# Miniprotein binders against o43075: the designs that were tried, part 7

Target 1, 293 residues: o43075
Amino acid sequence: MNALNKIPFTRALYHFSRFRSFTTSGWIMSGHNKWSKIKHKKSANDQARSLQIGKLSQGIILAVRQEGANPELNMRLATLLESAKKISMPKSGIENAINRGLGTAGSEGSQVHFIEYEAMHPSGVGLIVEAVTDNRARAASSIKHILRNHGASLSTVKFLFSKKGKVEVNLPPEKRDSMKFEDVLDDAIEAGAEDIVNRPKEYIDEEDEGEFLILTEPSSLNQVAHHFRSKNYEIKDSRLIHIPLEETAIDVPAKDSVREDIQKLIDDLYENEDVMFIHLSILNSHFLPILDE
Key: E = the ipSAE of ESMFold2; O = the ipSAE of OpenDDE; V2 = 0.75 times the mean of E and O plus 0.25 times the DockQ between their complexes.

## First folded at step 3 (miniprotein)

Design f8 (at its last look DockQ between E and O 0.19; V2 from the best seeds 0.00; counts 0 for: pae E 9.6 > 1.5, pTM E .591 < .8, other shape alone 3.955 > 2.5, placed apart)
Fold by OpenDDE base, look of step 4:
Structure f8 (fold): chain B 293 residues (1-293), chain A 83 residues (1-83)
Amino acid sequence: as target 1 above (293 residues)
Amino acid sequence: SPELIQELRLIVRFLKLLIDELRQEGVSPEEVRELEQAIRELEDAVQRLEKEGLSPEEARQLRKEIDRLKQEVERLRDELRKS
C-alpha cells in the first residue's frame, strides 16, 4: 500500500495548487503557448499555419536525430506526430521531416542544428532560447536582432537553471471523472518522477497542454513518459527543460511595463521560425505553459 | 535506494502543500509553524540520507516520521471541519 493512499485528500488540494504564485504569473501563461497563439491565428492566416508546420517539421527532424524514428520508443517524436495530426500537417511533410532526421550528415547546408541562445533582459531575467535551424547564420542574426530590439543582450545564464525532464499529461478519458490527484501522484511516484503539479484549468489550453506537469531527472524522462502512457494518460509533451534555480530566480516583475516588455520579447521570439522554446529565470515559470514546443 | 529518496521527496513536497492549505484555511500560525519545523527536519534528514546513503533502519524511521506528520495534518484538517 503506497504510503500516500493512507491520506484522505480533500478536493481542496486540487484547487490550492502550488499555483498561488501563478495568479501573479498569469500574464506569462496567456501569451506564451506558441501553438495556441498560432492556433488563434490559424483560422485566418495561411502564414501562421505555415510557421506552425515549419516548427513542427524542425522539431520532428531534431527528435528523430536524437532518439530515432520509432514513435513507440521516442516519446518526443510521438508527441510531435500527434501535434502534426491535430493541425492536419501533410503526410508528405511529416515523412520528409523524418527522412531529414534519419539522413546522415548530407552536405553541411542540409543539416539541422540545435542551438541554445543565452540572454539577459534589462530586468535581470535570464533567457535560454532554443532554436532548431538549417541556417545557423540566419537564426543567429534574427534572434540577436529580436533580443537587441528589447534591450536584451547575449549573456551566460545557464547557471541560473537546472536541467530536468518534463512530461505533460491529461487524465485517461475513461477516468476523468473518477481519478483523483492522489492517484496521479501515486502514478508519478511509481514512475520515479521528481515532482508533479496540477495546472489550474484556466491556464490549460486543452488542445496543446497537459493538466499535470511531471518533472523528472533528465535520465528518467523516457521512463516516466512511458509509464504514464502505459496507464493510458494522454501525453501532451515530453521534453528536457531548464528550470530556474530557486536561489537565483527572479520574482515575477511587479511593474506592468516590465511584464509587457518581457511578453513582447517572448512573442517576437516565438514568431521567429527557428525558435522552438524559451526558458525564463522567473520563479516557477517552468510550471506555466509559457512555451509551445 | 534512489527510488525511496525520490518517494520521500515527493511526500515532503506534498506535506508542504497540505500545510499551505491548512494555513489558508485558518489553522493557527503556531501549529503551522510547528508542522513547518517538522517538515524542515524531515527534509534535512532526507538530505543527509542522500549524502550518506540510506540504511534500512533510517528509511524505516523516516517513513514513520512521515506517517506521523500525515496523521497530524489530517487531525488538523478534521479539527477545521468541525469548527
Scores: ipSAE 0.022, ipTM 0.390, lowest interface PAE 4.7, mean pLDDT 76
Fold by ESMFold2, look of step 4:
Structure f8 (fold): chain B 293 residues (1-293), chain A 83 residues (1-83)
Amino acid sequence: as target 1 above (293 residues)
Amino acid sequence: SPELIQELRLIVRFLKLLIDELRQEGVSPEEVRELEQAIRELEDAVQRLEKEGLSPEEARQLRKEIDRLKQEVERLRDELRKS
């Protein structure tokens, strides 16, 4: 009669409770690391400082235009401002970017546009290239040129992805030893998150990446981010992303040169001043590099 | 009740992460298989509830079972913290 009686809560809990004593001391500190034996190449985040400043400026302009200039209310802006501080972006540059986002008289630069370019690499890997630019023709021409140089072709690939919100967090330093993974899970459930992913520490670039990725429905992104901030988590990132659908994501073999070829394309794209982020239809690429170090 | 179903999906995801941890610590393949089967059964039940929808009475009962499951997860977390 009752559909709820078909849910095997008791069976699931019985099996997990059996392992309490075996997992007590080490489970939460263990990373999930199935890629540790793959040759690595550094990501495009090693770009020259001047290029990073330019991209931060464009990100700030867009964030302010979308949600305003108050970082207490605009979590995307707050994380971008923290990133700007870490690379010592000049205060005048930050101020100009905020003013351009507000559209105030006398601010430098034209309006910025957010554009997504969809492409397919010859290996069958789909790409979504996010660009923010004040010159659509320049961005289109240069991005298409880079894609063609790698044999990639423009193609609709969004059906290989699901759009989600992403909040990346670190524990407050004073609570790091007292909070466990299950505490983060409980906070994610309370916030209304869809999923939580723990990033292995060996793959964390502490400047830009958090230990935990909290995935949300797009409409819940801001709510979830503020919930974690209210619990004193350090918010490393808060943005919309495209997650590869698990059912169709490509699991490129570790010894296949395709991973290196994709990394070269990604590196070239990130050298472009208008390219902000690249999503790939490769399994787990939203939280792991495609080449492991 | 989309909120209740989403909460269950997050709990299922947590249980999958726990299975991965147990696998890394050398728990026997046969025991891991049993746990994976239990999780698949739970996933299938959640998917079925999402597609079929819930009556008001079923939603109230689901909330009670979710609260019970959270209590057991919290108890397990407390035991792990004592380590």
Scores: ipSAE 0.006, ipTM 0.299, lowest interface PAE 9.6, mean pLDDT 72
Fold by ESMFold2-Fast, scan of step 3:
Structure f8 (fold): chain B 293 residues (1-293), chain A 83 residues (1-83)
Amino acid sequence: as target 1 above (293 residues)
Amino acid sequence: SPELIQELRLIVRFLKLLIDELRQEGVSPEEVRELEQAIRELEDAVQRLEKEGLSPEEARQLRKEIDRLKQEVERLRDELRKS
């Protein structure tokens, strides 16, 4: 930019040039295929519900320990509490999790650990598995067992990703018919976001996924999330995330047997009690946009 | 293992992208050429391994080399972010 001192960019041009818009084609494999969790297992029975409540409890404990018990100041906690309400998690369970995070609960079970497991699948797809657990040895053993059953092995893969903040949002309910993409983009620019992605409705798979994915510098995550909240957007999720680099991401075609293998691995990992989130180095993933390079 | 070979190919591709960024940042031509030579040697090693196959002992050794290269890639990436 210093080399172009004789041709100054307008402030408007500078603002728009820093944003990259990903097309619908960036999300779509050939056809109407999607990457998703096995929803029926999570929603269909009491065991799946118990598993989901347990994971939310561990997530709340960790969020409180890291950034305190005030949801107004802790956006990660705010989104977890909203998720807990949507699945009708008992109020006593929520209060117990918050108290454990504050260290006011009994000594047993008050300590949880955040661990990232890095793995490589035989297809060349890298995985970063986020786990929250009160037993590191159990989590390591169980997750390694699942990976091994699918031919995957522990291996450093963070070099395939860029660390960013993400905020998943829905439009304010009262403005659904009047607010256009350019209005959302203006709010994102004002908030100091790096990028914005419009997710097609047919690719919204989970309650923590929104109509728009806002990308931020890691240090700006809370500021951007608070800005969108102040504008009455519904915040579906706010967290740090690993976004695959386009040049090293694997294109997994819809009709490839590799797609089925990876989906089964993802499903098995999410059924594990300690697994919270999975990042994949897949091109055209419906979980995350691919960085334009 | 085909898995290890594919992982090594991904590392090679990432290093090539990193070299382009280093050129743009004005890193010395000599340092860039040294990295390009290392990348070329890795490409040659991958092609050789694809044709000959690996014993379990060779696979373990290759894994250690891959892990070391990944750590070096992360260091180079962090250094670019500082400049």
Scores: ipSAE 0.000, ipTM 0.492, lowest interface PAE 10.4, mean pLDDT 74
ESMFold2 (binder alone), look of step 4: mean pLDDT 79; pTM 0.702

Design f9
Fold by ESMFold2-Fast, scan of step 3:
Structure f9 (fold): chain B 293 residues (1-293), chain A 83 residues (1-83)
Amino acid sequence: as target 1 above (293 residues)
Amino acid sequence: SPELIQELRDIVRELKELIDELRQEGVSPEEVRELELLIRFLEWLVQLLEKEGLSPEEARQLRKEIDRLKQEVERLRDELRKS
């Protein structure tokens, strides 16, 4: 562009025409393949966002129904509202979900249900699929269909797990450089937590996932979560989870075909509008991803 | 010339917005590079126009190029928003 500063204006107009024609012709004239690809990406992004909004809506309805509409008193609601904010969920959609949870006008007859489906994969990996749905029969049929497509079948698998509370946290921003693991451990002990796990940095999304996982007895979940909030930690998630028992958990090596098979099943399940969370009887799956590479 | 300079600044803003929209929809930095080069050219052209006067014929030709570019940007926005 600097090379053009000595040319007469008539020359500049020629270059304008050439740049415009060259730039826009590719997008407009030969654009069939390019626009088709962009439209496919846009449709996929729109569908993924709509799916996520639908799941957040169902989660908010359930959280409000269980513990009320005040996010200061309802930690699960607080984390769901933060997730909704991050994906720019419309405020009208959030308000509608809260009102449905409260049972206000327009929500009569439609109740949201929490269901756990237990299944076994041919590899020996047990799954617990959490679903939140306003249509129990539809959820059951579609989830069972997905499981069968991957060779998995309904089976009792809860004996492979221990039910725990999980609070994911990040350090208070002001204390990020001053707090050591021992300080976090002291806060966890004071809160009544059972254990603390430090997530490896390569598996942390800075915005969505916590650096530390605080494990609790199920009945102590709210107590521990509120304690960490009172200490100004960022609460990334607060929920009940099924942790694999070490004695029966499957240690799936990296690059094993079983990891790929399980990942495909998990991906298909999360594409379902009713599926909220999946627990696997794979060693360390509660804080590490299945597919490492 | 002040009118044409303002129209060029408006187009630069619209092109930057278009690039942002394309990138949000997954278009790579490589794919929008030509649009970014066009923006730099237009910014240089604004600087040139601030220092030099235009003949009536040059002003008319520039207005035609601006009008064509505006139509093309609107067409690109329309294509992006359809689905």
Scores: ipSAE 0.074, ipTM 0.637, lowest interface PAE 5.3, mean pLDDT 78

Design g1
Fold by ESMFold2-Fast, scan of step 3:
Parts: structure tokens; C-alpha cells; sequence
Structure g1 (fold): chain B 293 residues (1-293), chain A 83 residues (1-83)
């Protein structure tokens, strides 16, 4: 009953159409709510790599603590381990992070906390900053400092968002030439997904974004991720995400100065060692670029 | 009502005809497939609800979703013509 509320993939079409409306130049940024974007800055490669390794270590510790050390059963851990291997993180570092995640209650120095900071930018853009940190006071102080530098302040903004699961996937390597979008869509429907977004290759961040973004109910995240893995898809990312509510989401600000300030705020936040993800109340920000050049 | 369901079928048919036009104008094959799949889903939904009957509220919501898809398809067409 009430099948109308379950119309699948209508949101995918809307996001795809909005995506095209923001591409007026050859420069584009997609997936701005991911810490992996730090590599796109003009930072020293060593500095960027060290920061990325630090974030991966904290993410692995948290993932292991939450769902165990078996990557076959822990999709988030599996994804983080693939990321670690891709940047050639030392095996000793990976093993250390896993062991710290398995640490006993007496291992206070290895305790990692997941914290969400809610803030409002003067432009009316709400943001949720996800942090993973072994030092709550340091994270709070530094993140608040960055927010204040951009005129943003802590404020309750979760009411502007809907919590969903997302799975980023690439086609199985052996089926890249034979598998069509219709086949992926059928797999998504079979898995119980709510929506699917097909990203053009020029807008994919190869590090943690897939060719397809699968949206799920939060409680169905693991089920959907395991389904795609069982069909040999490459899982690029699997996590909970905050999606802007259509009714209260705002469009990308029209003024260049405001868009530039928001981009600088995002960049500054991702340079922080504790920041893992940023969610913006800009419509389609998790699927679409927020800036043109 | 049968008349309201016929109106929904007519709107879905109109969208289906737009897909052929978009395909000819060079919209990506993947995007065309997505549109075709969504239209097929809407066709199945209208057929299912025709058999079971629609409340006025359900008919209104379905019409709203179909109109939204129509707007999105028309925007895509306009973007192609602009580029």
C-alpha cells in the first residue's frame, strides 16, 4: 500500500539534471563532502599524504571498534583498507590501527571518538562536520576556530537533512564491456536500494567515488553493500550520509564571493586532521559540484 | 477514477515520446536508459494502481511525481539545445 512513497530512482534523475545545471566551465568539484579531496590542493605531496594516512588510521580504529576486524563482515573497514593499500600505507601502520581498534577498555590512549559538529554559514548554508578524533578538546577547539574564521557558528542544523545510507560502486572488472546501466539498476532494485546516481567519469573522484552512487535506508546499508559485493562490484565507499531535505535545501549561492568562501571553508576543514566528512544543506551537494571553476 | 488513470497514462506516454527525441539529440545513452527505466516503472505503477484503485490523494501524488519527471526531462532537453 502507498506505493507512491516508494517510487525508486526519481531522485537520481533530479540529481543528474541539477548536476548539468552547474557545469558552466571546464573546472568542476564533485564529492566535496569527502576528506580525500585534500589531495586536490596545491599542498606538498608529503604533507597531504601524511594527513591522509592519519585520517585513515583514525577511521580504521573507529571502524574496527564499531563492527570488528573482519573486512568480509565490515564493509567500512574493507573500504578503508583498500584506500590504505592504494596510497601504500605501511602494513605495520595498518596492523597497528586494527590492533588499536581491538584494544581493551584500559587502552584510553587509543580511544577514538566520532563527533558531528553542526554549524550555520552566514549565507544560510547549514553544515554537518564529521570528526574522528582521539582528542575531543583539540578537535572542538580547532574546528570551531576554522568555522569562526569564515563567520560560521555552531547551530542545530540536522533538521535540514535526512539520514541515508550510501554505497559507491564500480562495475565488476570482468563485466565492464558487457554490463549496461539497466543491469546495475536491476541489481540496485533487487538489493532494496532507494535510488541510484550515475556519475559521468569526469566528475568521479577515483579515490572514494564510484561510477554509481546507491542510496539506501540507513538500516539497509549493510544489506545493499553486501549484495553489490556478492555480485563482484568494486565497493569504493559505504557509509551513512546526511542528504539535504528538498523543501529546505538552498541552491548553490549565486555570488562568486560567497561560493569562494564556502569552498575555502570546506578546504580549511578538510586540512584539519580530525575532519572526515562534511555535509552541506545545498541541494544535491553529495552528488553534484558546488562550484564552477 | 478511470478518467484520472487515463490522464496519468497519457502523461507517461508523452514522457516516453520525449525520450526518443532526447536520444536523437545526443543525450548520453546511460541517461536515456535511466529515463526509460523510470518511465517503465511509472507505467507499471499506474497499471498496478488501476487494478487496485486510487485514492484521490494517491492520484494527486502520482500526478505530481509524473509532472516533476516531465519538468526534469524538458530541462535536460533545453540544456542540450543551449549547449
Amino acid sequence: as target 1 above (293 residues)
Amino acid sequence: SPEEIQQLRDKVRYLKEFIDELRQEGVSPEEVRLLERLIRFLEELVQELEKEGLSPEEARQLRKEIDRLKQEVERLRDELRKS
Scores: ipSAE 0.000, ipTM 0.188, lowest interface PAE 12.0, mean pLDDT 71

Design g2
Fold by ESMFold2-Fast, scan of step 3:
Structure g2 (fold): chain B 293 residues (1-293), chain A 83 residues (1-83)
Amino acid sequence: as target 1 above (293 residues)
Amino acid sequence: SPEDIQRLRDLVRLLKEIIDELRQEGVSPEEVRYLEKIIRWLEDIVQDLEKEGLSPEEARQLRKEIDRLKQEVERLRDELRKS
C-alpha cells in the first residue's frame, strides 16, 4: 500500500510550528538589532567614515586570519568585502587588510584579537560587546570606562544567551515576484537551518539586514550560507550571534527611562573604534508597532 | 486568529477519520505512524497559536499550508476508496 507516499511530508508545516515561535523571537531580534547598532547617516562625516573604514579593516584582518583570504571559501570575508565596496573603501586599504591577515609574525600589540566583553546594566540587561582590536589594554580600558559612565559593570552574562549562526538574505532578483515564503522555507530546511524569520520591509533598517533571517547551529553557518548563495540569494550578512533567552530577557517599555539609558550606552559603545557588535538580553516586545493600529 | 485555529482543528479531525479508514483497510503500522506524526505537528501548531498569535503574513502562509495539506489528504482518501 504505497498510497501514503503520495501525501508529501510537509516539512514546511512541521518547521512552521518551530519557526512561528522564533518569528516572535525574530521580532525581538529585529528590535534588538535596532538597539545593537547606531543608524549611520548617508552624508559622510569624514570622522564617521574614517571610523567605519577602520572597523571594517580590522574585521577583514580577523576574517582572513581565521578562515583564509579566498572569499569563495570564507563567507564572513565575502560579506565584509561587499560592505567595503558599498562604502567605497580604497582598494589599497582592502589589499593591506588582507595582507595583514595573511601575516605570520608580529608582536602582541601588532596582532588583531577578537574579544567579547560581558557586562550587566543596573536594569538587569546583560550585554556582550564584541571587540576587534590590535591593543587589548586600550580596548579593555576604554570599554570599561564607557560601561562605568552608564552604571554598567563587567559580569558573566553568557548564560542569558544562546549562541547561533545567522544568515541575512534577500530573494534572488529574478524570482522576487514568483517566490513565496514556503519556497524560502523549503530552501532553509534543505540547507540544514534551525529557523527562519520573515522580516517585514519596515523593519529592515540596517544595510546588513535582509528580508529573511536564517538561524543555524554555529558549526553549520558556512554550509547554510553557501547553500543560499548557490540558489542565487543575496547574502547581506553571515556571522555568529548571541540570541537572548526568552525566560531571562528583560522587557523594556518604550517610554521607560531605562530604555533611554541603554540606548545612550549602546551609542557610546559604537563610537569606540574597537567595538564591532553588541548583544543585549532584551525582550523588545514594546518596540514593535501596535498591530491593532 | 480564531478562524485559523478552527481550520487546523478541522484538519486534525479529518486526518483522524482517514487514519481510522486506513486501519480498517489493513494498511501498515508504519504508514499510519506517518499520519499520526502529521497530527502531532498540527496539535503543536494549535497549542502555539493559543499562546502567541500570528502576524498577517504568517496567518496567510499558514492558511495556504492548511489548504494544501487538506487537498493532499482528500486526494489520499479518494485513492483509497478507488482501491
Scores: ipSAE 0.005, ipTM 0.257, lowest interface PAE 10.8, mean pLDDT 71

Design g3
Fold by ESMFold2-Fast, scan of step 3:
Structure g3 (fold): chain B 293 residues (1-293), chain A 83 residues (1-83)
Amino acid sequence: as target 1 above (293 residues)
Amino acid sequence: SPEEIQLLRRLVRFLKELIDELRQEGVSPEEVRQLEQKIRYLEDFVQELEKEGLSPEEARQLRKEIDRLKQEVERLRDELRKS
């Protein structure tokens, strides 16, 4: 046996950061990743674009209400504005969303609410559905209807997850040839991060995913994100996330019929105008490869 | 601080696992013993920092020791390499 002869130490460190960083919390999964948002077939049509613009509008309103209208100080707003630019959202729509977020006393724009719906699928997979809505009754009714169509029901499931902050970053453009993983790790430690994962470019499938994924305690999210920005990293996303606990996470093989059922449920949920993000208690719902597979 | 210590502890654990693999792959027993002693030192260092709290100076010193160990492991791995 001579496996180490074929794997350089630098590559072994890369594998460590990619595969072992999350051993105590389970692997990160995201509705924006392997379990997807709206499928490409739907994202090509005008209805899908209108849905995305509506969701971005609601997200911008919420982000402004939480941390203000300055994207230099509000990392979530900054990433939402970048997403809006990429889908060519009208400037008037962006300005209106920012003004609605600022003006709770002005115009009496519809109150926008952040709600998490907890549900259990018959397979034992728990879901946390993040919604942003101006109509709680509509959101609750439509989401319950989608869940029931897939045999799922509202149930307390937060105990299946650990709440963390995540920051997705790319290296500063001018330092791409000079910075190694060890340098990024040093910046993460200095920032007060909990964990770091190096994602190869071929595994970056969404625009809100970066080359490095930084995990934080929830209360440290803004501190860590601002630290990376101060070092001129490109911030791709900054948000709270629910990471499955390994003890209760379900292993769903790629060819299992349960995987197809769950994917259809996720697709239906993301077609809902109020649904922003979905967290699943699944071990196999991450973008990072596992060496032992 | 606790998160920083957790990252350092995970890195030390990884190096320990890698040294165990080097032993199994036929690296010099004398070299492996030296690396194992350094790992025990780093494990003790991290545990003491968990009790006292981590200062920037102590974090810098621990990172330096980890880097030295990485260099020694890479040297031994290169000695195993089949050209």
Scores: ipSAE 0.000, ipTM 0.138, lowest interface PAE 20.8, mean pLDDT 72

Design g4
Fold by ESMFold2-Fast, scan of step 3:
Structure g4 (fold): chain B 293 residues (1-293), chain A 83 residues (1-83)
Amino acid sequence: as target 1 above (293 residues)
Amino acid sequence: SPEEIQYLRDRVRILKELIDDLRQEGVSPEEVRFLEQLIRLLEDFVQELEKEGLSPEEARQLRKEIDRLKQEVERLRDELRKS
């Protein structure tokens, strides 16, 4: 099975070049990381549980508004519903969020805003903070306050990143013993993916991470995700991400005090009720973000 | 050209030897397995070029990709030796 038999040579070379540049730099030298990872909170902590439920509710509203209420067709919604199930979110809360997203009478899903805040840390690390909020002024004020507490400030940083779609997949259960990397690569190329990363087991930490990370153009995300689903792959996650550009990404060693400072900033940001996801311009760390519920 | 294709095969063979050196330098089995997967892709590219014929542009691009991977493997080796 030779993936090049299925595509023109120039396209195959493009995929190979992207795969080498991204994967070898990221996986060969990076160790297991906890950047941008959300830790499970105790069920007895009412405040933490209420915060997570609020974020999931806002995320569900946005996902339904963008791509509809059918989780079989809306993979982002499917992932958020699994997260809600894990923290035992009440069914009435889930139903209310879906109805608000649909714009059902008595709901105001259109009041929910998706906002990206761009910031720079004194170390030179750029951050893109994804927020979903019903109050823009509150979100802006509180996020700015958190940034200032850590020496960071709002600044244009999108030029440090490339916007991509990502699909995290596991092999189809029935084909686990028969499929090899070339077969997955063939499916990725057929789907119109840009790159594929085979994640070593050591680096699969979270429930939303798969054996293979498929990178796409942002506009091709749904097409690629649906293609893998049609081939019976298990979809672990599907979302837009900001990937650090290698030229400007900062290498922050695990033993550097800057790493602890950045981690504290990330932790404080995730404690905010409006913050959904954070992207960091860091090289040789877990620079691929995880799904924030 | 058969000579160009043989040259590319020789380059891939040298890269495999460098990866064997990394295993001896103490690089993790996971990292070595990943590099071996990339070597497999390079072998497949050379095989397809043999079937389709090799243009000067395609040969240049493939040589560039092999050199990039070689440089990364050598950098990894050198970093391990410094530590």
Scores: ipSAE 0.000, ipTM 0.166, lowest interface PAE 13.5, mean pLDDT 70

Design h1
Fold by ESMFold2-Fast, scan of step 3:
Structure h1 (fold): chain B 293 residues (1-293), chain A 83 residues (1-83)
Amino acid sequence: as target 1 above (293 residues)
Amino acid sequence: SPEKIQYLRRIVRLLKKRIDRLRQEGVSPEEVERLELLIRWLELMVQFLEKEGLSPEEAEQLREEIDDLKQEVEELRDELRKS
């Protein structure tokens, strides 16, 4: 028995010609997170460590302002606090960031702002640059300068993306040898997740990447993350992301020089003190690397 | 409703993942192919509902077919665990 038996053959053929049924499966493998790579590889450099601490501080302030200071209820805060502890961020700095986030009053200059910059690269790749800054004019000026150096221009590109939540998880340590993919899938279904992607071990080398990536609706992010935490999964990351819409997503540019310029643009943007994350309108860019060296 | 369409889309996507896993776990190739064809048809039906608007009767029938497939996939998974 099949519900499609109720649709007349001619109506079904008409709709099949309208929809690209063969392109609905898009997620193949996990990719590398460029932001995680910068945090991990450059942590030994004093200036890079200072940059990481600054970005973590801004991120903590924003996370607390948005969802409160209790890391049991605020999973983004919980993951940021774990990152801060791993790089030995001073406890006074962490406490100051939390207290600043809890402030309901104060001058505009003492508060952080979340800004998304939308841009188009000459290759046709759209970018959404997430910034957290206490100085909007400085952030705008410096980010625009970086974009301009690569021929990219500010342009409305959000229509190329779908906003989703993601939760990166590792299996509970005590159950690593006994849990199978079907068990994770059951927990994802129970939590109300939208999709699940598993990462081959060879593609997990970043601190914020887990064995499984759980996709959610934006409004369900906290519910899903808390469900996995309640089942003793290790939460590696929990955040909102922009994933490319299948209808308008482009493949990784074929020309080496174009891929290299896009990677250099991403690198330059992440070295900026205000830039927190970058989303690309390349199909599977959250799961597959742009460059495979 | 938008919530109902989102639920159906989510369930179909997750069932597709489970069917892919059954192929790796030793369910017969013929049985996996049958389940893959069913999930493909259900994906198309959810797209029709979202883009074109199916009748309330057709939407209800789609929900029943998805629930039936979910049950069938779970039963096959349970049999694999017992073997």
Scores: ipSAE 0.000, ipTM 0.277, lowest interface PAE 15.5, mean pLDDT 74

Design h2
Fold by ESMFold2-Fast, scan of step 3:
Structure h2 (fold): chain B 293 residues (1-293), chain A 83 residues (1-83)
Amino acid sequence: as target 1 above (293 residues)
Amino acid sequence: SPELIQWLRKIVRFLKRLIDKLRQEGVSPEEVEKLEFLIRFLETAVQLLEKEGLSPEEAEQLREEIDDLKQEVEELRDELRKS
């Protein structure tokens, strides 16, 4: 009876078997976000803010184009609008980005493209660089130049990763003292999540990382995010992510010079106006800040 | 450890809620019985930890038995899919 896996109640048994992952899994996804990187720049706060606004504008255009202009239905747009609010992005800039995404104000020459660049570093670390750009040729040229400066080259690396959805959440403000991990786990199971991770406070980036990281199938991302929002959780981030496969993941390189070069590569990539997110095939990058050198 | 007892109580509560959902979805009585057995084991573990004041070695053995039982539950799901 190999057909038992088609029975609907096997979904409930799947959630029960995932109980092990929820109680024994200690991995924490600390994928490098654009906002944390830019705000830690030493000597260009105004320039850093202008770069953040530019990236937010491109992100909003793409989010609206993909899933519409209603932030109640579009979780990615909702999180981008909250980020825009926190850095006091001008309302006119936000409205212009939404209108460009809807196609009501943009010309054909202002089309925004989502591109993933795959690269291999000489250390064996694979990178997936997410870019959002109105100029493919400029993005390709500048990103390739940055990669070459660090000895990295374009190479197929997606086989090193598994594509998942992630939802970063904080507990509802009114329930922070009363809600326990098991209550969050119940909500995750109801939502159809694959896994839940409780992040240690020292590894929380307050911009787009929450106390709990919820992993989903890619197709279930919006369903899970909406469920947590309906339960009044604070949604810090909701996006697709590339998680390193354990079989091929590399530990953080032991040589300080290699770690420094990878850190500089990440920093150089995030200073590029088209780069939105970077995924690394480093196992320990989900537990330890690669930047803690 | 007080932390271990609290964790076990949380797991028991979670499993009781899961059984209610599985019964509503029409899961067989035999499959529900396996989860009820797990609950009884965990409740017994709580009683042993509270009444006897287990040594560190005894507490560690109990943790290993709980982890083994988690493996059995995962195997139950896999067997349901195969047979």
Scores: ipSAE 0.000, ipTM 0.152, lowest interface PAE 15.6, mean pLDDT 70

